VHH binders against UDP-N-acetylenolpyruvoylglucosamine reductase (murB). Designs and how they scored, part 4

Target 1, 297 residues: UDP-N-acetylenolpyruvoylglucosamine reductase (murB), of Aquifex aeolicus (o66805)
Amino acid sequence: MLFLKNVPLQNLTTIKIGGRVSFYAEPSDLKEISLCIDFSKSRDIPLFVLGNGSNTIFGDVRGLVVNLKNLKGFKVKEIKGKFFVEAFSGTPLKDLIRFSVKENVKSFYKLLGFPASVGGAVSMNAGAFGVEISDFLKEVYFVDWEGKLQKAKRDELNFSYRKSPFPKLGIVFKVVFEFERSKENILPKYEKIRRIRKEKQPINLPTSGSTFKNPEGNFAGKLLEKAGLKGFRLKNVGFSEKHANFLVNYGGGTFSEVVDLINIAKERVYENFGIVLEEEVKLIESSGSDGWKVLGA

## First folded at step 4 (VHH)

Design n21 (from n1 with F106W; framework vhh_brivekimig_d4)
Fold by ESMFold2-Fast, scan of step 4:
Structure n21 (fold): chain B 297 residues (1-297), chain A 119 residues (1-119)
Amino acid sequence: as target 1 above (297 residues)
Amino acid sequence: EVQLVESGGGVVQPGGSLRLSCAASGFTFSKYGMSWVRQAPGKGPEWVSSISGSGGKTNYADSVKGRFTISRDNSKNTLYLQMNSLRPEDTALYYCARDEGYSYGWDYSSQGTLVTVSS
């Protein structure tokens, strides 16, 4: 593992927007994760844990970005019609979705809309069409901030809407899922959701997914649309014509343009409806005065 | 498979009341925000009301605020709409709808329940 310097971040996110980070590392095992923790502590700089980059937009970052992409793969054990799947944090969620379709697994395919890693999806408690990734979770293995491997059962961890204990407790190393085979063929249901995603989401443009959380009892996309923001473009960034809550990069977008667009959206929604929208997307920019701390990206 | 079955519609005189129900199955009901949407003959769908998964927060369209009350019973997987002071313009087919998580759109595949306010 090398600690690379002054690495551009735009190609590490699905939105394709990013400044540069002071230090960047791609650990491949537990020892290298521990080295990343020690590196950032010894330099008194923040550590950012990056998954697939599907919900993150970076400015310039003074710190260490840790990308878990080398921690890939999963193993399956079938016991009496149940699948126990051990998956490394950097495994693309799509690989488990493919497994779910192939083996006719109940419900998990509903998470197909997240272009995330397993660790990233667990950290944000990814949810769609009534299921959350934590619903399938049996155990989480993670490296704590002292560099020690820990194991926690699902019931020992507090998950809620778009929230998890990670990365506050540590860096997710691997997870164990419990899946059940469906009594019905799931392929038609999978195809229906895949079609809905293609029709309602901007899958042909770089995006960071949902920009804002849904306020309780309402939809952020609906509020943005009523505020005249569906299809609204500011320079090289904008809100999708297919879904107002999806921020898109038309090419050459910048962090500053994203911040300006988000501020315009928040002000218009507040003026029209009295509602303060909360970001679901992570906006990450770090100054030179930042000390040791841990953030998810 | 997700199923939503609306009931409780009927014919009522102006100023009357009706209580609609929506029986939900195939998903963990308490984790989802729910909404009521209506469609009057010859018109597009209109959002009426929404309620959070816990039931702690509610929102209403201006046209029904103060007259309609949305509620839920998570132990019975049922959503309700109490409609008071009904008006002829409330005549519509009423649908319940689930928050789709990462999707904003409404699925009207359920049959709905017809409310007719006779003038």
Scores: ipSAE 0.000, ipTM 0.101, lowest interface PAE 23.1, mean pLDDT 84

Design n3 (from n1 with Y104W; framework vhh_brivekimig_d4)
Fold by ESMFold2-Fast, scan of step 4:
Structure n3 (fold): chain B 297 residues (1-297), chain A 119 residues (1-119)
Amino acid sequence: as target 1 above (297 residues)
Amino acid sequence: EVQLVESGGGVVQPGGSLRLSCAASGFTFSKYGMSWVRQAPGKGPEWVSSISGSGGKTNYADSVKGRFTISRDNSKNTLYLQMNSLRPEDTALYYCARDEGYSWGFDYSSQGTLVTVSS
C-alpha cells in the first residue's frame, strides 16, 4: 500500500468534482487499515473513508482519504433456502444485487441503482422501495478508531432513515447479510424497478445521487420542482431535468458552485413552503469557503 | 525541495514498447526505495511497481508482471520503467514516487508522463 500525497479527488467521486487531499491510501487488508489509522494519528490529521464516491463531494481537504476499493469479494453459505453472505466493505453493491437476482432472493434487488460499495451503502443505511440495507444485516465487522477489529450484531447498532453508527464507530471492514429465497420469481419485479430507475435518474451526467433527505410527509424532489429548481443550472452545476433532487455536473463544476447551489435550493424551499431541507449528500472541506458544510449525520 | 521529473511517454500501438524515466533531486537517491504509480483517464491512482534503494528487490502489480521492468541508476539519480507488450489498458499518466519509510509519497503537482496505447 502507498500513502500518496496531494491527490486530486475529482475522479474518485461520481460527481467528478473534488479538490485535493493531503494524503490518500487504498488498503487491501486489516493490517493496512490499521496502518491508515496510525498514519492519521501520527500526523494529527482527520481520516475520511471513501467507498464508491457516490454520496460525497470534496473541496480541498487537509487529511487522509482512505479508499476501500481493494477490499472486494463475498462468500456465501446456504442453509435450507437462506443465504448468509459475508461481503467486504469495498465490494460493489451491484455484485450482491446480481447474486440476488441469480438466486431469486427476496427484496434485496430493490436496492438496485445505488452506485455504492457495500460499506458505503451500510454507512448511509441505503434504502429504496420500502427496503433498507440494514433490513438484511446480521453483523458488522469494523476497525475502531484505536485500530482494533470489532464485531457488532445488527441489534447492537442503531440504524434509522439514512443514518447509521458509521463512521463514528470506525471503518467498516466486512458485513454479514441474511437473505431469503423468494417463493415467487423476482425477475419481472427486478426488471420493473430497473426501468423506473433508468427513466427517473440522470444517466449521461456525473451526479452524487440524492442531494436532500425527504422531509416527513413529503418528497425533496417534489418540493424542489415546485420551487422552480428542476433543471436549474448555476454555472457548471445544476439540478437534473429528470429529477430535481439529483445534483449534476455539466463539466468543470466546483465545490464552491455546489455549496452555492445547495444554499439557493434551501432558501427557495424555505421561502415557499416553510420547510428546512437536510442534505443527504456529504460536503467535506477544510479550507476557507464559509457556505454550507455538512458531514451527513 | 524534493523534485521528481517524469519523461518518456508517448503514443504507441498495442504490442509496442516505451521506456519511462524519472529524474530525482533534493535527496540522497540511493537511500530511498522508489515506485511507479499510474492514473488512467477517469480512474484513481494505481501502484505499478517498486524498487529498493540498492535495486536488489523489485515488486510488480499483477496487471504488469512479466511485461514491465523497473530499474534505477543511482549514479545518475534516475528511475526507469521499461514497458513491453503494451495494451490499451496501460493508457495512463505515469508518476514516480519516493518511499518514505513504511509509506510512499507522491505529489500530483508533478506533471507525470502520458502513455497512450492505441492505433
Scores: ipSAE 0.000, ipTM 0.275, lowest interface PAE 14.9, mean pLDDT 84

Design n4 (from n1 with Y102S G105Y; framework vhh_brivekimig_d4)
Fold by ESMFold2-Fast, scan of step 4:
Structure n4 (fold): chain B 297 residues (1-297), chain A 119 residues (1-119)
Amino acid sequence: as target 1 above (297 residues)
Amino acid sequence: EVQLVESGGGVVQPGGSLRLSCAASGFTFSKYGMSWVRQAPGKGPEWVSSISGSGGKTNYADSVKGRFTISRDNSKNTLYLQMNSLRPEDTALYYCARDEGSSYYFDYSSQGTLVTVSS
């Protein structure tokens, strides 16, 4: 593992926006994750964990970005009609979706369309179409901030809507899922969700997913659309014409443009409806003495 | 397994009333906002009403304000829609939906319940 310096983050996120990070590393095992933690501590710099970069937009970052992409693969055990799947944190969620469709697994296919890693999806408690990733979770193995491997059972961890105990407890190393085979053929339901997602979300454009959480008793996309923001473009970024809650990069977008667009949206929704939107997307910028700026969930 | 089962639809005359129910299972019902969404013949889906997880906050589409009332019973894991002063324009398949941090997504194992308002 090499610690790389002054690495551009633009191509490491799905939205294709990013400044430069001071240091960058791609650990391949537990020892290398511990080395990353030691590296950040010895230099007194913050450490940020990156999976597929689907829910994060970076400005310039003074710190260490750790990309878990080399921690890939999963193992399956079938016991008494259930699948126990041990998956490394950097495994693309889509690989497990493909497995779940092939084996006719109940419900997990509903998480299709998150361009996330397993670790990233667990950290945000990714949820769609009536399920959350934590619904399938049995155990999490993680490296704590002292560099020690820990194991926690699902029941020992507090998950809620778009919330998990990570990365506060540490860096997710691998997880164990429990899947059950469906009594019905899931392929038609999978294709229906895939079609709806393609039609209603900008899955072919650089995006970071949902920009705002749904406020109590309402939908962020609906509020943005009513405020005239569906398809609204500010320079090289904007809100998708397919779904107002999806921020897109038309090419050459910057972190500053994203922050400005989000502020415009929050101001318009507040002026029109008296509602304060809360970001679901993570906005990370850190330079000089400012430290980390995390403006989202 | 997350499951939403709608019921209570039927055929009524204009000015009539119906109460729809949505029985939820497989998740902690009180932690999620819930919504009613309808799809009229030949039209796209239309959001009708939403209620917070606690039941303390409700919102309605302008087309149903003053006529429809959304409510929930968290002890029974059930969502309700009381529909009064029904109009032919209210004819639709009605679905309940769990709030997923995105627009109008609902449990696709749900079959909906048909409401027909005709004279």
Scores: ipSAE 0.000, ipTM 0.081, lowest interface PAE 24.7, mean pLDDT 84

Design n5 (from n1 with Y102S G105W; framework vhh_brivekimig_d4)
Fold by ESMFold2-Fast, scan of step 4:
Structure n5 (fold): chain B 297 residues (1-297), chain A 119 residues (1-119)
Amino acid sequence: as target 1 above (297 residues)
Amino acid sequence: EVQLVESGGGVVQPGGSLRLSCAASGFTFSKYGMSWVRQAPGKGPEWVSSISGSGGKTNYADSVKGRFTISRDNSKNTLYLQMNSLRPEDTALYYCARDEGSSYWFDYSSQGTLVTVSS
């Protein structure tokens, strides 16, 4: 495994916006993940985990970015119409979606809208169309901040809307899902969700997914639309014409433009509705003396 | 302050050749191994080749063996990569890096040099 310095991040995120990270690594196994943890601790720098980079926008950052893309693959055990699927953290969610369609699995196909890795989706408790990834989760294997492999059952972990215990507990290594075969053909429902995704989400433009969490009893997209922000463009970034909560890069967007756009949106929603929107997307940059700065925490 | 500045990239046809250079400053160049690393569009960095401080030992990724040659001129503090028989899959940003030896650590401070192989 290589530890690389001053690596550009723009092509490692779905939004295609990013500065440079001080240190970068792509571990291929458990031992190399532990080496990444040791590396960050020995230098007293923060460690950030990337799968597909679907929910993070970086400026310039000091620290270590660990990309789990080399930890790919899944294996399946079928018992009495239930599938137990062990998937490595870096496995693209789309691979499990394809499996779910092929095997006529209930509900999991509804997560079709996320260009995420398994580990990334678990860490953010990705959810869409009435399901969350934690609904299918049986066990999580993770490397703790001492570099030791740990196992936790779903019920030992606190998942809620867009929240998981990771990365606080450690780096997700692999997970076990439990799926049930549907008694109905799911293909028509899958095609309907795929069509809704195409109509309601900007799948043809670089995006970081949902920008804001839904506030209690409301939807961020609806609030943004009522505030006049659907299709609102600031230079090379904007909120999608298809869904106001999706931030898009029209090409050449910058971290500064993203920060400005998000601040405009928060201000207008507060002025119009008295609601303070909370970011779902993570905005990460660093400063010399202050270390890491997370503007959307 | 360590500085590494890559140059020599460009657009070339399949089967063509390019020679990349890396100008190093801010450290005793001859005391460090050097490497070339590339990043293809939409992909992460991939190690390409390494050379020892003296130039006496070289290593290559399997995908470039026989086509690429790494070399250095310690009197000019410059690292080179001679790329022959270029293929479309060689299209990438190319970076030079300083090898820290036993830690598998590479230092570089440049944005790289772009190599595009197209017909």
Scores: ipSAE 0.000, ipTM 0.306, lowest interface PAE 12.5, mean pLDDT 84

Design n6 (from n1 with Y104F; framework vhh_brivekimig_d4)
Fold by ESMFold2-Fast, scan of step 4:
Structure n6 (fold): chain B 297 residues (1-297), chain A 119 residues (1-119)
Amino acid sequence: as target 1 above (297 residues)
Amino acid sequence: EVQLVESGGGVVQPGGSLRLSCAASGFTFSKYGMSWVRQAPGKGPEWVSSISGSGGKTNYADSVKGRFTISRDNSKNTLYLQMNSLRPEDTALYYCARDEGYSFGFDYSSQGTLVTVSS
């Protein structure tokens, strides 16, 4: 593993917007994750974990970005009609979705369409169509901020809507899922959800996924649409014509334009409906030479 | 001020060859290991090759072993990458980088040189 300096972040995120980070690393195993933690501590700089880059937008960043893309693969054990699947944090979620369809697994296919890694999906407690990834979770293995491998059972961890104990507890290394076979053929239901996502998501433009969390009893996309923001464009960025909660880059978008667009949306929704939207996307930028400015959740 | 200036990129056909150069200044070149890193369109940076300060030890990514050769001329403060049997997959912006003096670290602050392998 190498620690690269002054690395451009633009092509490491799905939105294709980003400045440069001071240091960048792609660990391939447990020992190299610990080395990343030691590196950040020795230099007194923050460490940011990047999986698939689907939920983060970067400006210029003073610190270390750790990309888990090299931690890939999963193993399966079938015990008494249940699958126990051990998956590394950098494994694309779509690989587990494919396994779920092949083995006729109940419910997990409903998480299709997230362009996330397993670790990223667990860290945000990804959820869709009535299920959350934590519903399938048995155990999480993670490297704590002292650089030591830890193990926690699902019931020892506090998950809620779009919330998990990570990265506060540490860097997710691998997880264990429990899956059950469906007694019904899931293929028609999978194909229906796949069609819905193709129709309702801007798959042809760079995007960072859902910009805002859904407030209780409502939908962020619906509120943004009612506020006149569906298809709203600010310079080179905007909210998708297909889904108002999806921020898109039309080409040449900047971090500053993203921040301005998000502030316009929050202000307009609050003025019209009295609702304060909470960001799901993470906005990360260095605040001068002295530190960090993280905007949004 | 550390400066690294890459050159030698261009457009070549599959199976062709290119030689990249990196002119270094602002530090004692012979005391630092050097590396080549590339970034393909729409992808993150990928380490390609490294060479020790003396030139006695070299390492290569599996994707380029047997096709690329890294070398250096310490009298000219210049790093080279000889690229043979080029493939469309080698299309990328290529950067040179200086090792930080930390076992796994290196500087990566240049503008890069573009290599396009077209068929």
Scores: ipSAE 0.000, ipTM 0.139, lowest interface PAE 20.1, mean pLDDT 83

